# Designs tried in a protein design chat: VHH binders against F-box protein At1g11810. Part 5

Target 1, 377 residues: F-box protein At1g11810, of Arabidopsis thaliana (Mouse-ear cress) (q9sa94)
Amino acid sequence: MTTTMSTLPVVLVDEILARVPITSLRSLRSTCKKWEASSKTNLVGGKATARKSSHVGFILIGDKICSMKLDLNGGDDFVDTSVNQVSAFDGFAISQLFHCDGLLFCISNNHYSNYTLMVCNMYLGETRLIQNRSLFESYQNFCSYAFGYDSSKNRNHKILRNNSVSGGYEIYSLKSDSWKDLNVDLEKSIHLWRLGSVSLKGNAYFRVIKVIEEGVWEYNLLCFDFTRESFGKLLSLPFESLGDEGEGIMVISCVRDDHLAVLYQRDTLGIWISTEIEPNKVSWREFLQVDLATLDGFPDVFIAGRFIVDEEKQVVVVFGQETELDLNHGNAFIFGRDGYFTSFTVGDAPPEDFTSYVPSLVSLQIDKTGKRKARDD

## First folded at step 15 (VHH)

Design g26 (from z3 with Y59N A61R)
Fold by ESMFold2, look of step 15:
Structure g26 (fold): chain B 377 residues (1-377), chain A 123 residues (1-123)
Amino acid sequence: as target 1 above (377 residues)
Amino acid sequence: QVQLQESGGGLVQPGSSLRLSCAASGFTFSSYAMHWVRQAPGKGPEWVSSISGSGGSTNYRDSVKGRFSISRDNPSKTLYLQMNSLRPEDSAVYYCARSYEIHGEVYTPFDYRGQGTQVTVSS
């Protein structure tokens, strides 16, 4: 398509984050090195010095995309945050945000459309609208989404869509700019969380439940393999959910694009990190266990949402979910070993859908024949 | 045995109102999110509205916002759809459906639906 397919003004990351200048494409490698080095700042020499860990990315607060930098300072320093709303998206109410391969996939509604689907390269300032299968078809059906890529040499980015009403699946290819129906072989006893998947190494991972009998279920993990365009088998979790009487809360996240992390909350809050993860295989190691009942000053009601693992600091940052009308003392907590915890706030509402971000040279522009541009890095 | 039974459809003129009901049995009604879907002849099924297990959260497709109201009565295990200012394009068979809801999060796909009730809006 060579018409007005781009509807969103885009902003380069140096304007959004303002911490590391990106003046040109020639400086991209040095900027990526600066972001990588910022996350690896360590003790210098034999002296004890404060070391810093930084997490940089995008976060959804309410229906707005914000840039965020979260510094976990060493020693006596408290956490520092920098949060700025991305004004390029002001005309949109963003309901979901996915990150894969330096690209953001956003689900948005504006004044004259159902959900608008767009893929954005924030560094290149490119936006690509994902066309519906017909000009007059509404896709406001109750849908779930995943974003990933296949193993082809130039990584074809793809969007999986499940229609909750029909139970059917569709897959979109950025390379072909088209949707196709997808036949999946998934047991009827398996139900996917509608609003959440995370992308890791091109594949999507879903929190699912497996129904054993009416009203009896357990959490499981399921991978959608974007190369095979199929689901894998149920992946083992490092915790038991069947005997929890439906009280447990499971959340998944990524650690440095290398590993998956799972959080399980009930009386305790447990966090595990994958040591091996593939569409049909997973192994776990324990990262942190916190007995919430033993934490003086911890709120009576807390439901974990998205979280960030910092392996160097041996802490986890957990954003709380919006849960009730009474007061809470913060919308984010940092948990560490031996009962350590502290809290901070990020904005006027609990943040959602945090994703770390690394600039990308993947081009989203469509050439004269509708093909994806070949100016990839 | 899970059962969902819709009722309250009919033939009405544009601008009229109808109230649909869905009687549920065979499961713990308050533990599931409930949904209305509709299907016109020759078209695919279309989500209309959803309500959480507690009834505290509702959601509507844009074309029915402000005209339709979903509600539930958990003691009587009944789901409702109040349909006001009906238009010809609202004509369809309306189904109620359920889905698992865990800690306020809806799971996909919907795992049961009723046989439907016909709504026809014409002059």
Scores: ipSAE 0.731, ipTM 0.885, lowest interface PAE 0.8, mean pLDDT 77
Fold by ESMFold2, fold request of step 20:
Order: C-alpha cells, then structure tokens, then sequence
Structure g26 (fold): chain B 377 residues (1-377), chain A 123 residues (1-123)
C-alpha cells in the first residue's frame, strides 16, 4: 500500500473517532430523549410557581463535556443539580464548545493530534470530523469560531473561523465539506471576543468592543448572518459601557431558541432579554436588576460568567468565574427579585460554558466515495 | 503614538540561542496580552507564543515548547522571547503583537505595529 505522510494524521484521527462504543452513544441518545420531554413539560406547566423548573444541557467544566440537569424546586430557597461527565468524550480534551440546531461543535486536543474540529449530534449518536484546509496549516494559531446555519430549506450548517494572527476569515460548509476564504467588511475598530459567540436562529452573536481611541472602548453586539455570510451593523445594547472605564462585564446567553439575553455587571447586575432580534435589529426588555452591594452575605469577589434565565421562576442562574477564592460559597449563584440570592456548586472546577439541549435529526453524513455519484437511470 | 519595535534577531547556527525583545510605547502595556508571531517567505503567519497582561499565563505552540520562553517586564514595557536550541525551521521574521485583554478575555485580531526582526538559522 502506498501511504504518503500528507494523509497519515487524518487516518489516525478517523480511527480514534470510529472507536467510540455504540452502546455509549445509544445510552446518551435515550437520556437526551428523556431530557427533551422533561424540559418542555416544565416550561409549559401553567402558572404555578411551586412546580420544578428544569434546565438541561451540556456544560464545559475544565476540558470535559458534562451533561447537566438543573432543577429549580418549588419555593425560592432550593436547587437540585445533576452533573455527569459524558463518557463518550473521555479521550478528548475539549477547549471550546458551541451549540446550534441540536448539534455540538467541539474543538479538541487528543492523544494523537494537537487539534481536532468535530461536529456531534448527541441525539443521533453521530460525529463528523471537520477537515482542515491542508495538513501543513498550523493547527495552533489563535482562532475564533462561530457555528450556525443558513435559511435554506434543508439548512446548511456552517462554521465561521477568524484567524487572530492574520485577521482573515474563513467559512466551512457541512454540505460541501470544504472551507473557503471569506471577504468580511468589518471596521478595524471592532474586536471580537476570541472564545465566544452564541448561536440563535442559525446566526451567531458576538460580544465585541468598538475602539474609539487608544485605551477607550465600549461594548457592542454584532451578528454574523450565515445566510448572507456577512456581519450586520452594530446592535444597540440596553446599557452604557463607555463611562465605566473598562470595569463592566458583559455576558450574553440564549433564552430558549428564540431570544438573546445580556448581562452587564458593575456595582449592579443587570439582565435584559431581547423582545426582537435579527441580524440588524434588536429590542430589549429589562428582566432583573440586582444591587450587589446590598446583598447580605454576598462574596467580596464575584465575576459573572455564563448564565441561565428562568422566566417562570423569575430568577437568573449565574456561573461565577472567581468563586474559587471564596471558601464560603459555591461557584454558581441564583439571583431573584427583592434581594434574593443563593449559591451552589457545579462540578469540581469552574464551569466555562453552558448550552441548552435541543434534539436534532440532522444527519452528519460524509460522502463515503469521494466521487460524483452515478445517475440511477 | 502606539509603537512596537522588535530587535535581537540575527544569523546563527543550529542549536544556538537568541533573545528577542519588543519595546512598547504609547499605550498602557500591562493592559494588553502580548504575542510572538513568525512568518517565513511564502508561508502564512504562524503563532509562536502568548503571555497575559499580568504575565501570569503563558502559552506556546507545540513545536517550540521547552525551547522557547516568553516573558514580559511591565515596568520597562518590554516583551521578550528567549529562543534556545534553534532549528532551521525556526527561520522567519518574528513580530510582536498586542491584543485587547479585558477581564482575562482576549479579543481578535492581533495588532502589529513593528517591522519585525529576522532570525536565520543556517540550513
């Protein structure tokens, strides 16, 4: 057999992924079906505030993907959590996780390569390896990613990549199984957060900064439209960040599959939910405002991370970034109206990200022949 | 005006060491993450190493781990790259770059202001 050095790493990665046990994937599939039923039942469970409100999904703790079920029980004072590492991914160190349309896009190191891009359908138990453009490209350049789909009838799922080193953009199409260079018309004064975008209705939303002058910047929101394959205009935020001299913390999250939420932390913790959101239009409503200085027993140091909005219970669950320094509190907090807060612990390390689970029937097929298919007739 | 000026390159034999410097001015140096990037003729730019604004976190591409060491001196506004056990494939123009870093979070793309410094390891 004639093997060349240019093809060897790809073959090794495929063999690693092909060895994930089918039994492990089927068990996860059954769990995902149960989670779908539980999540929807709680959301439409009527007007009673004493019922459990459940949030299910995947959370990145350290370099491991974990499943999480978060139950907000009746009354304001108690929460049940269940966090389990997903054993199907035990051989991978995950550095970034994105969710879109019930698919997970994962960036991983493994024992046989330093860098792997893959898309997973956890419901169907399918994994697809995303081929880099060439074997000789650096796998370790700093890149920013986004995951989404276009508005075509059968949705073409796509991955946006920005190379921080070159500033260039590329887009991958699952349908064509290929990357292409993308010319992006984006002002040089706009900088994107490298590790985070959130996907909503097929498009990606970025926390960005707009630099006004050296050392002076403000937060903005920016959408990448995967149908047009372009960025929209800067979207207005419901708060002012310029006067905060860089001290404010902005975090974005999704509410269900149709709204964006934004958190802004300074002396107060403000949460807003979008009432309308499209690539070039956004409207906001206030959801919760908390004056952190008035909370008796609240830790001295708190930096907000990812968060979950529970509209039925009128609370927000916020994962803290700096709670490892506070020995008297957990790494996650629930804030509500009238100064209510409580804390709890999720996992054995600070959570880095969370995404809600949505089941998907999208198949991750790869052209097994690599050739144009013959006509049947 | 914001300036980044690389220096310390040269022509060396395989196995040699060099120390690159990047002198910064015109901005609050400690507020930015700093990076070394290299580019060989006919190749795209390649990330080498990064260091946080405080200097508390460092990262390296795999091919240079254990051979290269990034550091910064915030009082003197200077970034360094100590390169040991140099190989012919390390030959490139080396650039320093900055990124906005806000609450430990790095923004993209990298900002380059210098002309770079040539490192040539004889083949």
Amino acid sequence: as target 1 above (377 residues)
Amino acid sequence: QVQLQESGGGLVQPGSSLRLSCAASGFTFSSYAMHWVRQAPGKGPEWVSSISGSGGSTNYRDSVKGRFSISRDNPSKTLYLQMNSLRPEDSAVYYCARSYEIHGEVYTPFDYRGQGTQVTVSS
Scores: ipSAE 0.697, ipTM 0.871, lowest interface PAE 1.0, mean pLDDT 77
Fold by ESMFold2, fold request of step 20:
Structure g26 (fold): chain B 377 residues (1-377), chain A 123 residues (1-123)
Amino acid sequence: as target 1 above (377 residues)
Amino acid sequence: QVQLQESGGGLVQPGSSLRLSCAASGFTFSSYAMHWVRQAPGKGPEWVSSISGSGGSTNYRDSVKGRFSISRDNPSKTLYLQMNSLRPEDSAVYYCARSYEIHGEVYTPFDYRGQGTQVTVSS
């Protein structure tokens, strides 16, 4: 065979990622390491290679988890994307998706009274069903979640759950396979977005609002520290939201598992990246500012969702909804400097989340403490 | 001054209907998602139904689907729960609650302001 690995067709690489069972550790690990190396060593391959940047992860479209490969190229076909539904989740309607430490935490809501909670290691092909408390059925439709781990030697992965009906908090430990009530000292003026938190280095970050007085609120950022099992103080944002009459849109995402990025949409679309981020401390730098009102052909109504920062290309990829509800499509937008923007279609419905993925060897098998060992399942 | 006042409960026979109302004041009613939550003696609060600020999206717990109907009238700042085919298991104090809803996203926790209205279903 005279063809080198660098000349393999893009479709073959995507087919391997999308079609190879996750339990094939050698093939998938080799592919993931190649993409990790490519993202850091693109500076060597010359002008054509320098024009390409790749993002690989999982995206939630409707109620389906899909794998996604997103290549940012040069020229007229700036975006090359591959999106494939992950067949391992057939039979589940996924409502929420969280990523931490190479694990996916998924909530299936096929029936509002029949929520199923799962933690998956897609690299090892392992899935762990989370046993719920008997009272969960009374509030399962309205929970806010976070996924993370503590700083112990072997990382105990944990799930934080807020019960919207009572306002109570619970925390699940994968190591003990159990839930416990958690006493949380949060002001009643702080409200968490029900469907969104982002994990970074074991801790979770929430978009929250702080109510100043009736009908007057501002966005804030709040960290849950999974080692201390407590919230930190409200973290400062690089923008003011109080005077926006509720029209501003705030979104958070991770950047290469090292930093947070925050997006704030009003007359402009501003993106900042953290230079330092800890449970009680944050610093920001500006990455991009786009005046949406000056973009020819941009939808009249757009609500930004999750986004990806590409520092090499100096662009952001934003998943969200455009124009009127009856005309919404599965579009994603790319914004850059000097008024650059373009779009591409991800699926038949608006994408609702995206998370980058790095394979993990963390095992989800239950300890041999007698729980769950009555069955070798 | 934010107020929520539940009414319309009572003592009824199994199979009967009741219509609960929640009168709201002191806030921009259409800006909030609204919820019905019930609590029977000795039990924790149980979510029943929710409706978006616009009224365009509704959700129900499975045990009440097809029997209960949530609605709202934004001009009159009133939330309703039409309860049909009532069963003894529906007996509880019913509360209405609000949540911030911002760009279609609901925030937690629910905010309760009323004393609730008692529904008792018995022969």
Scores: ipSAE 0.706, ipTM 0.876, lowest interface PAE 1.0, mean pLDDT 78

Design g26 (from z3 with Y59N A61R)
Fold by ESMFold2, last read:
Structure g26 (fold): chain B 377 residues (1-377), chain A 123 residues (1-123)
Amino acid sequence: as target 1 above (377 residues)
Amino acid sequence: QVQLQESGGGLVQPGSSLRLSCAASGFTFSSYAMHWVRQAPGKGPEWVSSISGSGGSTNYRDSVKGRFSISRDNPSKTLYLQMNSLRPEDSAVYYCARSYEIHGEVYTPFDYRGQGTQVTVSS
């Protein structure tokens, strides 16, 4: 046998998913049911401000998807966390995580640089593999992705993919189990961020830059409408970013599946929540403003990452983009009114993404005709 | 009037080395992060490597790590990619691209790229 020119085995992705242990799926279902019961219990008994405010969901730490419960108390020990790696995804290195309609869309990079696209119903313990159009496209780690659904009767879930360099667009339909090319008309001065798109009410929202002239650009917000399969017009932001080209950080997040939130960091940390949001319309209200220079003991260098808004406690939880844990601080911060802040640590490495849990009974199984089966008809 | 001009491509045998250059003009070179991206015929583009404006931070696609080395010479406004141990799957048109950076650590999407230089590794 020679030391060169070997044939790599062809791995059928459907066969891989068929080998997920059933006991792992049952354990995951039990966890999701406990979270649903817990959220109802936390609301029973009157004002939630007198009780724990709980956030449950999935968080990406390194290449691993973990379940997370974050309890925000009203006392000295303000935060209590529980993070557990989800063993059902062992053997997959998850690089990106998206949530829509109680489903997770995951992008996995295997050790051999292949990308696998999966949609998971964590409550039902179902996983569906999304067919890639080309094996060689698994090397394209510069694609922008978004996950959403259209306004059809049973919601056809869809995945948008954009190559950040070539500008080509494709859309996948779960109903037809197929990709198609999209011919979109987007101004060439607009550039989509690869990571961090957010699904809200079936549509996806992207952080973008618009280049005005050489060296001059500004942040903007852009919606992809999965019903019309087209982009809307640029949505106004509640802050000015022109002139901040090397300093300002913008992050987006959802609030209770009803609203979009935006964070903008400079010398201050500002958080706004949408009062109206549609593909071509947005209105904002201010939620929190923090002057970081007034926070004694706050680190000199901090770059905001994903965040969670807690309207009940009137705080924001912000994960940092630091590469390792700070000995004097954690990797996550809670900011409140009147200069309140504290820090804590989530996991053993900086988290890269977080999404809230929403239970779903949407079936991912495909019937004999290739159509997605209806549930509870 | 941003210009990015790649050079140094060619036809080589597997296991060979090549050094790509990207000459930049029309902008303050040291203020931008620079990137190498490649595209094979009939395929979408792939990110290869990135380097910060100062040159202090570099990143590589897993399949080229240990074989390729990105560098820059800010006085001469030139970006380089040293490619060692070339394989047939490295055959592509290689483009240099620029992006803005925030705090020297966060990169925006690309706003300009060059015309590319062809690298062919014949088996």
Scores: ipSAE 0.265, ipTM 0.669, lowest interface PAE 4.3, mean pLDDT 75
Fold by ESMFold2, fold request of step 20:
Structure g26 (fold): chain B 377 residues (1-377), chain A 123 residues (1-123)
Amino acid sequence: as target 1 above (377 residues)
Amino acid sequence: QVQLQESGGGLVQPGSSLRLSCAASGFTFSSYAMHWVRQAPGKGPEWVSSISGSGGSTNYRDSVKGRFSISRDNPSKTLYLQMNSLRPEDSAVYYCARSYEIHGEVYTPFDYRGQGTQVTVSS
């Protein structure tokens, strides 16, 4: 019991509230930045250092959501980590996790019930179950999802769903508590990775492949614009994948709430960060290039999964995909410039997903007065 | 050029077993994930089961888990579905389908499926 960190978000919120009255702030973004800065200073032995970087978020280990904290100390290869299962989800087997606007969208496959879709506000302790649509109630395990919001004043949060069987799309609006069919104009040669999209500034970004001819394809990037409710054009990547005969591994991630990052692994691990990113426009800058073949002591088998960029420390943290644990190395690596690397272990089993956490004041409860009926006069 | 041909359907009583086969041609069979999909009259198509290109990973919809078993024989380019303890609600046309699979990760949507084989379970 004393080893659990299931109350970590509550503890961090309490300390932030003690330092600054929350009612004196008008912007959630400003409040979240202050809380994030305080979290960096609060969780390392009492007194903070200016060079410490902390990454707090949620991670899937098996079918359980866990909270995770990574502390990257200044100027050395020391990393400090803590992982705690979130007890609020104990009755659910979570298969996918998305973060947007301080909210978690979770997909659960309960051993004794139908699939459950839920949106959670961990700061407020609120959970909202998303009603399954009768037309698609029979579909399980083979939908692709994305989570985002539109540009309206109060940000209507939405869930995009693609049915792998039919190829059809539908979109759920939290405001209306309803699904609708979506007519999508996307070439049949474009295939989306089923298990992953990332949300950035309300829109979702997908790793996709474009099939050139039978068995020949290349990676691309594609945005779904939740305001227009449509896909943009294929976005240029800072690397070529077609000549790699499908051997390269592409992963996408966010850098705070501002930029997209892309990782491409072959003999070299390359990381780029967007300088511009919109539904139909992208520009990239190089962040890090690591020649894995030249790293002394690096394991022969490591396949990149999710990753975190730390711009201040000039490193990338990369979690491994589901592979056997190396007895000499952990399940996660930190790469830096000039051949720097180190490894560490996160949790009892290899992690499969990660998203950063920021507090949110967005209420998920349906306001009974917010959906008015016609009067019977 | 891609072809998928299902067989093995029929009319059976509840509690019976059937084995469906899907013969594949025109592509490198072992490089793709394979799936069984079914469609009953008046209903939309429904995912049943999936198997990785290597055959090492399988997944099932809840209503068939423990009763159905998906398998593949990559040398013969054949996908199978063993259906045990059949129920009236399993009645449907069954299709095999494929999808791209890259580094063990499945892409959507399924890009080809066969013409189907009818399974009818009636008392």
Scores: ipSAE 0.729, ipTM 0.882, lowest interface PAE 0.8, mean pLDDT 77
Fold by OpenDDE, fold request of step 20:
Structure g26 (fold): chain B 377 residues (1-377), chain A 123 residues (1-123)
Amino acid sequence: as target 1 above (377 residues)
Amino acid sequence: QVQLQESGGGLVQPGSSLRLSCAASGFTFSSYAMHWVRQAPGKGPEWVSSISGSGGSTNYRDSVKGRFSISRDNPSKTLYLQMNSLRPEDSAVYYCARSYEIHGEVYTPFDYRGQGTQVTVSS
């Protein structure tokens, strides 16, 4: 009996699917019905055990979206990383990358004077271009974005953005394929990081500063609830971050799809993970504290940009920011308990964004009536 | 008290050049990203250009790219906008505005702006 792709045992198919690049999943699901079924059942929802041990996602390097696989269980080298440019975005200069529920939200600054917003389902191979309203021309790239979904049965994914000039907000719904103005009451003393937010469980969390007085501020978190289409209360952080006492940097990241992590870097590097997190409430546990001055080989100039928490290995991977002072040349650092410290190179430049990825079955197709076609599960 | 004062506006012909200035006081100028915003009659305010605290990074709206140049002098706490090849559609009140910048990261919204300077481009 000639072994064909369709005659392969399901176990083997699953193993193959678990080991292939995430960008290959689209092609592989189309191999045959068996592969499609296996892909849907095992890959969607994070059930693929083999992928649980690694950190897989998309990153933004320069203006290119790349896939990244990070394995911290590597043999003698401890770290195995693979980075590959995603061809699906060829021709686009990507300025920002967001991830929510297996969808990518990208902002492209095309050489042609027009910012393009797009949502992509990499697994289904679907892309939706979002039409901007005329109002967008007023502020263009000077806005902060959030990507999330509501609590409806068929999650309606939405995009929030503000107008940095006017202070107004608008929200886009995938379901309706339309923008609307959003009246939100946000204190004037609250400022949002321009490069957007992190999505967690359908909500978006902004890194914000609360201005206390002129030149004095503190970091906070602010949640946008896409169900209620409103901001929550300022969420307190587990550290003091007064700007007048020396400006540390705060970075936020998701720990899988369950928790939010915060990194605070000043003289020390602290990492906390949320134990409970809601739009109006958060609790924290300390994950790691590192005295950077005690680490041999740690650079004098380093600013954290992105980080990954590995709870299994009890380490944190930190990527630096590209600054005028240091391009960081794609160097990353791994910090652990008891002074564990090592470094590796991701590429020629540090990733600007990292988003963990789990495939999604959310269709981005719009019917003739302008409504998203729900794929019958 | 935070103060921003724009100057340099005027009536000019199409194709002409104009240089706007914004004098800043009451805050650490180099620690903030600075912006130019303009508002034409009957329209809402629109972003024109931005510059980082250090001056190392600049951005422009598409319609002014290649024509406008933003710069800053941190010691004198002055923001500039060189406007070349002016067009009638550039007519507006021009405002300078600031935003927080922390470790090179810019925050939104713009929290202060000046009183503005009128730029009119007409034949």
Scores: ipSAE 0.824, ipTM 0.924, lowest interface PAE 0.5, mean pLDDT 89

